# Ledger of designs, part 2: VH-VL binders against Exosome complex component Csl4 (csl4)

Target 1, 189 residues: Exosome complex component Csl4 (csl4), of Saccharolobus solfataricus (q980j9)
Amino acid sequence: MRTQGELTLPGEELAVIEEFMTGDGTYEQNGIVRAAVVGKIFYDMLNRKSNVLGFKKIIFQHLKKAKYVIGIVNSIKEDSALVSIVGIEERGLASPISAYLHISQISNKKINNVTDAIKIGDVIKAKLLSYTFPLALTIKMKDLGVIYARCSRCGYLLIKQDENNLKCQRCGNIEQRKIGSYMVKKGGN
Below, E stands for the ipSAE of ESMFold2; O stands for the ipSAE of OpenDDE; V2 stands for 0.75 times the mean of E and O plus 0.25 times the DockQ between their complexes.

## First folded at step 1 (VH-VL)

Design lc1 (framework fv_lacutamab; at its last look DockQ between E and O 0.01; V2 from the best seeds 0.00; counts 0 for: pae E 18.9 > 2, placed apart)
Fold by OpenDDE, look of step 2:
Structure lc1 (fold): chain C 189 residues (1-189), chain A 119 residues (1-119), chain B 107 residues (1-107)
Amino acid sequence: as target 1 above (189 residues)
Amino acid sequence: QIQLVQSGSELKKPGASVKVSCKASGYTFTSYAMQWVRQAPGQGLEWIGWINTNTGNPKYAEDFKGRFVFSLDTSVSTAYLQISSLKAEDTAVYFCARDWEYSSSFDYWGQGTTVTVSS
Amino acid sequence: DIQMTQSPSFLSASVGDRVTITCKASQDISNYVAWYQQKPGQPPKLLIYWASTRESGVPDRFSGSGSGTDYTLTISSLQAEDVAVYYCQQYYSTPLTFGGGTKVEIK
């Protein structure tokens, strides 16, 4: 048996099967439990399992208790968006976690196109609907949605004009978004 | 709303037994281990042990092996702590607390049950 | 067994003060630390877990830090409602153990 919390690499021995069964991130070979992934060793004394907890796994546990997450929109499809979670509440993540946002979870109002509410590059405040992969997000709540966006025409920072529109201070372009607690103050960033 | 509700205070004689109950609500009972902690009057917190609410397997701290027994009634989402052969030093507030997977931090607590052992 | 040595045992400070409570483990516990707040007549309340992760609903003035054997709970600006006994706890290995507690009072 190795040390609790110790970093392990794939293939390394963690325990014998008689002491601990295989858990997350592990496999059994010839009566020996070995690490299948890179991570920290966690011996579950309650269930008698050897686990290797990757960085993401630990983060997922924190996600379960998170009030909200901060994500960046990476891509948009017809009925959904791919979002990279880059923060849990006020804390940044060292490694982004992929999640998706379905069009039905954008607004209580009917939206015809995802791009009417969010665009690639937008920063959004969201809540998790599921804690299993694939991670599902929602921004339906009033305080959830786009919190930072740049102008699609000139790339300049957008400011909140009203409940559903952002305005470019440089070119005057007005864009529609599902706006959450927008972080950019009028008068500068 | 997640809640742990414990049974009422107990006054016992030395040598007697007591059984404290902890009823859980607001979550899937068998998905979280139940922890037991006690606190003697004016003292700190002391871990007694835990019970796997799915398998029923208990883990006791060494000092509590023998006279302290964890049990479950999953049909009513209730955990029990039984103390036999009570001693004066067993006088304390006993808490049940929910443990989260891999957390082993206690995020929800019962209100506590005072057990007084006096001749 | 892992011993958690908590200090100070008693702390008196004014409202608005920065308060620091320290917990030292007898061995490296790899951030497997939680902090609890217990007010009179109430059960403990989880404040921090994994050494630095704030529990949901806990005010921002509470923070946890540390690594290895040394961990700290900080209240950036002490409030009247923060009067309580605070405990650290390790869950690196069984038996789970608590610090001796720190009683925090307002001057």
Scores: ipSAE 0.056, ipTM 0.648, lowest interface PAE 2.9, mean pLDDT 89
Fold by ESMFold2, look of step 2:
Structure lc1 (fold): chain C 189 residues (1-189), chain A 119 residues (1-119), chain B 107 residues (1-107)
Amino acid sequence: as target 1 above (189 residues)
Amino acid sequence: QIQLVQSGSELKKPGASVKVSCKASGYTFTSYAMQWVRQAPGQGLEWIGWINTNTGNPKYAEDFKGRFVFSLDTSVSTAYLQISSLKAEDTAVYFCARDWEYSSSFDYWGQGTTVTVSS
Amino acid sequence: DIQMTQSPSFLSASVGDRVTITCKASQDISNYVAWYQQKPGQPPKLLIYWASTRESGVPDRFSGSGSGTDYTLTISSLQAEDVAVYYCQQYYSTPLTFGGGTKVEIK
């Protein structure tokens, strides 16, 4: 038996079938249980199974318990936005996870266009609605939404002015967003 | 199998520098962040920060920004903590720990390096 | 910063006793709590993560529970080898913070 939690590569021997059966991420060949995927070894002592937890599956365990995620708006379509999840709460991810944000999940107020509330490049705080791909997000809750944005006109930092408006420090442009717990506010340095 | 082996204890005077090493083995070094924690004599555990072992980008707790510097030598699977301008309050055991799967729970710890700062 | 208030600071009990250690977070940490055991001269050892998930190789007498701001580590039947200092840790947000520790001794 290998070390619990050890990294394994496809084809590596994990156990003999008489001691541990196949489980998630493993297969049997000639009485030998082998890794089917790269990941972390997990021997289930109660069910006597050899498992390999793939890196994607471990991230989903974290996602299921997350209060919120941090994402960057990558593109906007007619009724949705493609978002790259770059953090789970305050922890960054090594590889972004793709998710989508449907227009019906942006605000409790009716909006006509996705771009009325969010824009490409915005940093958003969001909650997961689903754990089946494609991952669905919502920003309806009060503290969810845009938390950091740059001016679409000049690229300078936008500062929260009120519930729905951000203002550019450099050029004075005013832009609307569905604002969450925004990090830079009027009257702050 | 998985091991983190740290450099030996250090006795230093105030104002000196120290560099603690943490050599990893038994896993792919660049796939897991490296965490640093300290424990002053008779005290609890205090988080210093972490370093992304693939990119080399560090993050420090607010109280440790400045004199504490993380670095890597990925060719020998080693992380380093350098402390400059040592003060008496830096006396502690310094641990490296492996970050488990984005969880910031620490599944493997080095044995600790005692740094003593005294005149 | 999220404060982790751990109690008691010190506990003595007999072999076979049920021991309960508590941590209270200054805000909801959504089960992002780990528990560590540290014996003298050794690094901490992970016991429990995600509030209630036992790390591999940890005896089943160790269990974790709780939600929101209130979390507990329970040793269902204390053994002589369980003499250590126990720490909780939140990993909901940075800075990562630990409880003050609970020293467990045998009477």
Scores: ipSAE 0.000, ipTM 0.427, lowest interface PAE 18.9, mean pLDDT 84
Fold by ESMFold2-Fast, scan of step 1:
Structure lc1 (fold): chain C 189 residues (1-189), chain A 119 residues (1-119), chain B 107 residues (1-107)
Amino acid sequence: as target 1 above (189 residues)
Amino acid sequence: QIQLVQSGSELKKPGASVKVSCKASGYTFTSYAMQWVRQAPGQGLEWIGWINTNTGNPKYAEDFKGRFVFSLDTSVSTAYLQISSLKAEDTAVYFCARDWEYSSSFDYWGQGTTVTVSS
Amino acid sequence: DIQMTQSPSFLSASVGDRVTITCKASQDISNYVAWYQQKPGQPPKLLIYWASTRESGVPDRFSGSGSGTDYTLTISSLQAEDVAVYYCQQYYSTPLTFGGGTKVEIK
């Protein structure tokens, strides 16, 4: 279940059919209830229905003016990552916005896999390529890319070692990323 | 400036129909669902239902199914409530209200339309 | 349907007094509660949503609190312009339901 009142885009998963049935603005596909339209999620708790009401257009006006966005990598498909935009520049969002990052928009150098540059759970600084749905991101510029990440081996904090490598301060594990203006300094965050 | 302006008072006989309008201005009409609430004389607030201004689909409370119909004219940012086969028990002030961005509470309300049903 | 029981139905207090209005849901509604103020001849005005979040422009003397089934609207220092009927509302499930209202008057 997502957050009550959250913005959703068409196709996004809202619930499994056993927990919440389809309501207004939603449809069922293979046991999953998905948004049919853009809007505000309303879970009708006792009737167990997922609804999508209205349209949060005002947030997209801020996106059009944004120099960058802050996102969290939620999942990685074959050639793209799904990203939740959680901030517009220095402003945090109450409702995250879904976007995607295609492998061609990660680096000016050819990469074979999305996971060569970013991993699930990474916090990234990105720029919007489109201001209509679907929202597309790029991290190809020098200051864009991973700005905060945790060790895949032990879950501890990674700190920038060089232009392309992060190092775990607990276990010593070194991980390669497309690194942007990395937030964590040696000796503290 | 955000406002909802409703049509004027109606005096009807039992069995007639009435159509109340609610014209929105100062915001994007389709970005917020429109809620409908009534208040009988000297009584409290009672939820009738809502209409999704983006999809056009209405939702009614059980007691209001059948005779109450919500509709929209998005070209003029107006929502409508039609009541058919009016009964004396339908006498009330009818409010439209905007569904708030962050919750299903109502941040802006119309001034109300008084519907009186008497013989 | 979720029933919202509001108390008291009427209260009379002096300017400067602390006023407390309570609202009890027939079941846990997880803070999905709003509070409204309605003055005679006017539509209701949203004061509080999500149990304790004040709507923009609402004076800080108004506050909401509570959890589970029990919620409270407090006016810390009653003013003459606060004379009105106050309503709670749940938005946990449809049908959306309101409390019976509390009429607040000045002595």
Scores: ipSAE 0.328, ipTM 0.759, lowest interface PAE 3.1, mean pLDDT 87
ESMFold2 (binder alone), look of step 2: mean pLDDT 93; pTM 0.940

Design lc2 (framework fv_lacutamab)
Fold by ESMFold2-Fast, scan of step 1:
Order: structure tokens, then C-alpha cells, then sequence
Structure lc2 (fold): chain C 189 residues (1-189), chain A 121 residues (1-121), chain B 107 residues (1-107)
């Protein structure tokens, strides 16, 4: 039995048939249940079946080899953010992949709240920390973090003011973020 | 399709007040900022300020704080500029113009026809 | 405040001439510059935004160029209907500011 939600490739072993029967996206070979598709493993404990929830093989391969992913922050809870991965490096994804960002994976400096560093709607550059479901992200490295954000007061684009602050040039609002390789810079660089 | 239609010309005495309207049509009113610009006779364009049509929050250039007030009536897609305690120096054509609030900011792409305000004694 | 210095204030040219109008910002405005055309008795009309992007419906003889602090509006072949005052504007930072205008006339 592998870890629940782990990403798998076709042919990889998932379980012995005596423990879990074949389900969606799996097949049996010599008493072993194997993945038939690229995707995340789902062990159905009620029906005792091994399933793989499909991903395109090329996307999974790129995800594992990716130097970074691009995500949108969808929601924030006490100690983590739910992130939709919408791109792998320079490639956009047709279907977003769910991931999470734990408060411990945001900064090398201690922070009290996830919202001290990122906000809902922010576009982040992140690395996959693990390949088990749910996918875990980190933005602790220098170039990782918020790369695009909109002003919470007026909706206009925020521009990088300094290492830790973004400023709206339209309403003057200043917002603190864990900033990565920010896409919008002051001119004359 | 997209139009900004302003109220008619006004002739006022010093100390009076005036309220200029700018009625928008043909687009989602709350997706675009409403900008205000004036032009004194024979002079260039001067930015007065803007109002966020979604939040109602105004921002004024320093010289226009106090006597100039922006407001909205979202139910009729109309923005207003009110000038109190009118001075002769307020004589100008006042324009409203729209600007994208979000990712599509492309300058002031549509303008009202202008409202002439003349302040004379 | 960011000051926009526009030159020349006035120019007179012949139909078919190439006309250039320049605009200098007092600081880097990162291509947040727009150009407007205003004919007598009319509101301004947007010609160019993001320094070099032509607004839909604007003739291709109008073009914008530049970066940083220096921007230019070019009319490649002046037509009689182009008689107007032209304004640059920075929309990088509040307060938004306009250049002083350039009056273009046919000689």
C-alpha cells in the first residue's frame, strides 16, 4: 500500500490484490494491482478498491521535474492556504491541480498568520515539497512567493516597492507580502 | 454602444455650487473607474481625481481637495462631480472619462462630451 | 508629482509630412503613458496607451514609442483631419498628469 493521494505513473505497483481490488485507472497483473493511468492514488476503504484519479502523463512528468509551479491562492485557514496550481513553469494547465501551502513553508522567518505573507487571489511561484495528496508547496526560497497581486482597496495592480512591500500606484495602498520574482517592477531597471 | 453623457452647461455666481452628472451606458458601470478632468479656457488638460465605481472610494489631486466631491448613483450608472463655493478660477469644461479598474487599464478610452461651467459675477 | 514636459508646444506642417511630438517624464513611468487627440469643441480621444499600443479604430499612421522617461508620438503622414491639440499623460502614479499639449496645424 502506498501513501493515499500519492502521484503515480502507469505500471507502478499500488497494492496486492488480497488487500485491495482493482478500481478506476488500475489493473491486476500476477496478484499485484498496478496503475493504468497517470494520476493520484485513491484507496477506497469501504469497497476495498485501488483507484487512480487521472492526470495526463506529460503533466505529471513535468510536475515532478518542475523547478517551480504557478498557483492562485483560493482560500486561507488558520495554518495553511489552499492553492490551485494553474501552471508548470511557463506552461498553463487546462485543469488546475489542488495543493496546499502550510505556514511553516512560507518563510525562513517566523510568521504569525498565513495572511501576513499571502492573500486570497495572489499569484504565487512555488515548489512542490511532496507528491502525496494533497500536494504540498513551499515558497521559502528567495525567488518564490507572491509574483502578482492586486490591490485589496482598488483592484489595480500592485507594484514591488521593496523586498517586503507592494504598493498600488493608483490609490497609494501599501501591502506586505512574501515576495518572489515579482512580475511587475518599477521601470528603468 | 459605450457612451458617457454629461449634463448641460451651467452659469453660476461666485459662492454658488454646481453638480455635474455623467451617465454611463453600454458597459458594466462598476468594472471601470470614473475619472474627472478639467480644461480651463485656452488651457490644457488637468486631472481632478477619480472614483472607484465598485467601492465608491474617491481620490483627489491635492489642489482639488475640499470643494470638489465625487459621488455615484450605481442604480442609474451615473457619476457626479459637485463643486461648492465656486470661484472664477473654476471656470472650465469638466470631463468625465472611464478607465479600466483591473487588468485591462488602457488609459481613458471613452470620454463624456464635457460640461461647461462658467463662474462670473 | 510626476511632471510631463511636452514639446514642441506648436508645430505647422504640410499634408503628407512626418510629425513627431515628444514627452519627457520627471521620473521613470514604466510605459504607463497614453496619448490623446483633441479637436476644437470635442473631448479628447485616446490614440495610444501603454506607450506604443494603438487604440482600436485609430489609423495606423499614429504610433507611439519610447521607454523610461522619454516618449514620442509619431504621425507618419499628416492628414488634414489630424489638425488638433495632442496631449501625453502618465497614468503610472497619482496624481495623474498631462503634458502641456502640442497644437498641430497645416501650413
Amino acid sequence: as target 1 above (189 residues)
Amino acid sequence: QIQLVQSGSELKKPGASVKVSCKASGYTFTSYAMQWVRQAPGQGLEWIGWINTNTGNPKYAEDFKGRFVFSLDTSVSTAYLQISSLKAEDTAVYFCAREGLYYDSSGFDYWGQGTTVTVSS
Amino acid sequence: DIQMTQSPSFLSASVGDRVTITCKASQDISNYVAWYQQKPGQPPKLLIYWASTRESGVPDRFSGSGSGTDYTLTISSLQAEDVAVYYCQQYYSTPLTFGGGTKVEIK
Scores: ipSAE 0.006, ipTM 0.522, lowest interface PAE 11.8, mean pLDDT 85

Design lc3 (framework fv_lacutamab)
Fold by ESMFold2-Fast, scan of step 1:
Structure lc3 (fold): chain C 189 residues (1-189), chain A 121 residues (1-121), chain B 107 residues (1-107)
Amino acid sequence: as target 1 above (189 residues)
Amino acid sequence: QIQLVQSGSELKKPGASVKVSCKASGYTFTSYAMQWVRQAPGQGLEWIGWINTNTGNPKYAEDFKGRFVFSLDTSVSTAYLQISSLKAEDTAVYFCARDYLEWSYYGMDVWGQGTTVTVSS
Amino acid sequence: DIQMTQSPSFLSASVGDRVTITCKASQDISNYVAWYQQKPGQPPKLLIYWASTRESGVPDRFSGSGSGTDYTLTISSLQAEDVAVYYCQQYYSTPLTFGGGTKVEIK
């Protein structure tokens, strides 16, 4: 038995079949369970299986099970936004994952422009619609949308004013957004 | 106002050809793929295929390869479905609907009103 | 091709009733299912996409649920205007395929 979570290469010995059966990313040869792919070793103690979770497969498993992701809006075209996924739920990612958010996936109202609901630099809470590249996002559901934003005029943090509006406490600028579970509300920190 | 407006009904004899048009308005035509779906009298919905309006690349369901051809005129935001060598079994209402380019991540949210094609002697 | 088996084919219920329509895929479609409503003489109208996401402007009495191969459309309190044929559709892989439809009528 090797160390749980250790990196393995294809062909490397992981376990004797008597101790752990074959699982994902493994194969049996002459009573020995071997890695079929490069990845991290996962011994399933409950089911007594040896698994190898590929780096991409591990990320997809987390994405597929995630209730939401956290992203930063990097650029906006007429009908879509490019988003860097920087977190899966409460877990931050070492390297951002690219995704896109189409205008049809923003609001329960039809909107004319992506910038009517989100802006470059906004932090959003979103759900994945696709687990293959390119990754597609939606923020139409309750609690999804902009969770942190800065004023487009002065750069100060915006505070939630109501269901559809954020207000800058420094310059008084009011901006409409598709607002999710925003961290700061009117009159509070 | 986002709309897809299709050409009027057609009555054709077996062996003839028909060309159905689908004109888009209220959105950027080349940002969405155009899907084609048919519905035979009293039957359910059947996917024919789709065309990428930006690249012109079509994709057809196996049963519709050969006689069914998609085309575009992007200057007037219009997609076309041409059916050659018409058969009685081609009698149906033909719908166009928009979807996102080559990706169907949010379903078909805007549909044309349908074009009835009747093939009879 | 992925087959979508929809049940029931016909349903008769009273205004205010909870209506449930089911759709079974021949393989895992990972939530890539949409639901459409079609009234006589009209094109289909998108109700739900991504298994459970309600399209803009669709009343909240319509909801979708499910995962893997089994999906459900629920109308929590049937209204007279809901008389229509309902279709599920997978968009996990081409060819895109529809369920056979469920005709909903008021008794």
Scores: ipSAE 0.000, ipTM 0.441, lowest interface PAE 17.7, mean pLDDT 83

Design lc4 (framework fv_lacutamab)
Fold by ESMFold2-Fast, scan of step 1:
Structure lc4 (fold): chain C 189 residues (1-189), chain A 123 residues (1-123), chain B 107 residues (1-107)
Amino acid sequence: as target 1 above (189 residues)
Amino acid sequence: QIQLVQSGSELKKPGASVKVSCKASGYTFTSYAMQWVRQAPGQGLEWIGWINTNTGNPKYAEDFKGRFVFSLDTSVSTAYLQISSLKAEDTAVYFCARGYDFWSGSEYYFDYWGQGTTVTVSS
Amino acid sequence: DIQMTQSPSFLSASVGDRVTITCKASQDISNYVAWYQQKPGQPPKLLIYWASTRESGVPDRFSGSGSGTDYTLTISSLQAEDVAVYYCQQYYSTPLTFGGGTKVEIK
């Protein structure tokens, strides 16, 4: 028996069939239970089954229940942003999950450019539109959008000035964003 | 097979320090977080914090920052809780417990617990 | 911090009775709740995790249910060995928090 919760690759030995039967994500070969998928090992002691819980399946369960995700904008293409999901609600993820944000999912009003609403390096609060990879995001709802950003001119903190604008406290630079539940208020706390 | 064995009871005076050990066996020590929970006499369970056994990085609940310090000796699969400048209100049973983590730091429920170490602080 | 309000704080029931313990979170915790049994002089023992998944070796008379902010532990037919204090715990976000406990006794 291997360690409960250990990562396994397809083909790796998990148990002898006499100790644990095959369960989800496993198969039997010559009396040995082997992993069929990449994932974490779960020995079901009650039912005496060897399971591999795929990261994909586990991700779906957590993401499907989530009210929002926290992401970092990594790159912006013509009509979409590539986002690394780094948190599911209040929980931080050890490994980021790739997702995309299409220009049509930024605002209820028409916008011409993705960069009119978000910038590379921005931290956003978003909601999932799909639970199959590639993951699709939306920030169209009132509280969704940019929640933390740094000044493009000097790198200092941007603070919410009004519904659509952030202002740098160091250089006075004003930047437009689609702003959500912004974390830094006037006064810098 | 999986066990967490803690050090014995401690009787200390106010201002002293104590170091509680928790020795793990039957699993890969660095694959699971080590959680710390206390229970004051006649009271419920209170989470102190956890330590990532792979990285050594601790996280403390706000009320336990400062005097409470987590450490590890991975060569002997042992976690430690040190409490400095002991106060009477630190009198409690201190438990270590294994945190199960599907996200490598995101999900924590406690599937195996140590037997507890009673720390009594009195003059 | 997420507050876990557990009720009742105490109950006395007869062997064979159905016992229900409830736990209310101050915000939606998306099934990230576990239940523990603690007998006098012993450490807590995991009974249920992810709201309704029974830990291996735990008798099937113990079950968990609920969603959102409201969760329940049920003992379908109370046995003498079930005398203990029961705690719920959220593990949705840190700090991890426990309910106040429910002491179950036999009449």
Scores: ipSAE 0.000, ipTM 0.439, lowest interface PAE 18.5, mean pLDDT 83

Design lc5 (framework fv_lacutamab)
Fold by ESMFold2-Fast, scan of step 1:
Structure lc5 (fold): chain C 189 residues (1-189), chain A 123 residues (1-123), chain B 107 residues (1-107)
Amino acid sequence: as target 1 above (189 residues)
Amino acid sequence: QIQLVQSGSELKKPGASVKVSCKASGYTFTSYAMQWVRQAPGQGLEWIGWINTNTGNPKYAEDFKGRFVFSLDTSVSTAYLQISSLKAEDTAVYFCARDEVYTYGSTYYFDYWGQGTTVTVSS
Amino acid sequence: DIQMTQSPSFLSASVGDRVTITCKASQDISNYVAWYQQKPGQPPKLLIYWASTRESGVPDRFSGSGSGTDYTLTISSLQAEDVAVYYCQQYYSTPLTFGGGTKVEIK
């Protein structure tokens, strides 16, 4: 499809799945193979695979210099959450980068369950703890944590009530979170 | 196909206001931010700020806060830059440019630019 | 603010020459660099982003390279239509900042 050895960004189209299957650094979406990472395109003609190789260090350089990242909580296991990094500081990403948030990196206080502090669908501000795949996150510091969330009861916007609680402006539901620099302010303040 | 068309040149007196328009076509207006950059005569490029076309939220570089205001009319895919209380130092070509937006920001490199609007402030 | 310093500010070369323009950031910007071409009387045009990724439709004689604080735009075989001012831009942090520009002319 594209030029062999060409640099690609996450999300760019590389091939149709019928001609080249997914390989390293790629993913399939609606029959199209897309780059998952920044790197050099490598079409493996023998095995009919589309790959992005050799420049994962570029991603690590970008992430390593970042003061914070913005992520969305996609799933929660017993001791960790899978997070899609969608932004690096003020910059958005074309394709999310997978990372995980271990329960030990949520709070300076003991947490028994990940869901005591974050929930699926929450938007979090985090810092990178590791720069090798899989990427590890922390939200233990002040101003890190949940910065945007919706009510689990009615789906409406939650607004910061106090240090540890968010309140739905529609149904009055109160939910506990590890709250960071929360983006939505009450009363136009 | 993708095009940003800006309004024509303006000659204004100090203290007046000017409103520059930037009309987008050939793409989904709300999927791309509108960036603003100026170029003083014989000088280089200077970033003014951007507006999120989906939310309407503007962000300004520190030197441009106060007198510079971004706005939108999404029904006609047009962004605006208004400068109030014009000064001679505001004399420049003003460019709009598009930038791909995501949930928490933009990519901050500009793939398409308007042709520029010359604003001259002279007594 | 991150300062972007370009060198040279002016160069004159012959058609077919290899031209190199350098951009130095005041701090490590981790390849968050774009390059633009501005021809007389025209708006800037994106050439390169992510330090070395060529924008679609840009001739392959244009290439970008570099890392850390030092970045380079190379034109492998200068053409008459390449007469322009070239700008680097960092997008590692706001405010976004541009280099001072390099004016390229034909001898």
Scores: ipSAE 0.000, ipTM 0.445, lowest interface PAE 17.5, mean pLDDT 83

Design lc6 (framework fv_lacutamab)
Fold by ESMFold2-Fast, scan of step 1:
Structure lc6 (fold): chain C 189 residues (1-189), chain A 122 residues (1-122), chain B 107 residues (1-107)
Amino acid sequence: as target 1 above (189 residues)
Amino acid sequence: QIQLVQSGSELKKPGASVKVSCKASGYTFTSYAMQWVRQAPGQGLEWIGWINTNTGNPKYAEDFKGRFVFSLDTSVSTAYLQISSLKAEDTAVYFCARSPEYLYEFGYFDYWGQGTTVTVSS
Amino acid sequence: DIQMTQSPSFLSASVGDRVTITCKASQDISNYVAWYQQKPGQPPKLLIYWASTRESGVPDRFSGSGSGTDYTLTISSLQAEDVAVYYCQQYYSTPLTFGGGTKVEIK
């Protein structure tokens, strides 16, 4: 049992199932009740349920209605990337929402490695595949993918060179990405 | 029942300071942001800013930076708006309002205080 | 800053009439618009948020619609108690901005 009213992140352990059952904003995995959403812990002592208060239906309503989300790639595993959703369409979020991008949801063409298409620190435009945790993303559709990236060699801005390649404006380094509606172009059009 | 109760009307001279209070009840104070809006006599609504009740971090509209200060006393579920160096143009009804915000910086206001009239005259 | 242009500024109608108030944003605000009702001497009251979602307890004669830059508040059958000033508000980005208001009166 954790502290009543404490903030929790998705995936964190709240209780064992025999002590408190699943309630709002929680899920069970191998006898452990875990937070499904970001929020404040509420243990219902009368009904013996673990709840996470937050992520009200309004927030999920916004996510369901959204045409796309904006995320930052935080880490890359063997077959997936961990992404922090930082915006819904053009509106920024006060606190990021954790999501996953599986290698099968990157491109219609077979990809051998996640890093062939995206890299840590990239800003991506994505669409939600699920509306409960863990949130799943896709960038397979046209205009989804990397929309802003920095050079891995010098840290300067990359600009779109062609449909698959970005070029550093400072050092000339060329990097391949799954490119979406890329935000940085040569200058004034 | 959810309520926001504001302090009473104030009559001040130019150069004075005023502190308006907004006491919340019926909900968890730190789960919602507190917004501040003013309405000058015969005019529409103007956003002043908001304060995150969990972190205490304020955000002000550009025109209200400097003289306007938000603060909190979470032990009594109360938010405050202090205006220093009062000017005649500060004459208005000042409203606090609850914003349903937990992760997002939402800006729609589901519950409002009754308003505090601040009159600045010589 | 996002400008919210509300029309008309004044409207006079009979009980039972369908009333429409429009709000135009200076840029696409992706449904991040709310509507408020303010009666004389009272604070504003939330009617609609997320363009078309009615707040709990608000009569179903009030409805919101629209997308992009153009949004509408509709009162399907005006009641005497609906005499008030109505405001739209965008919460797409800061600073938050309100429309100029529409005063609704009964003929």
Scores: ipSAE 0.000, ipTM 0.491, lowest interface PAE 12.3, mean pLDDT 84

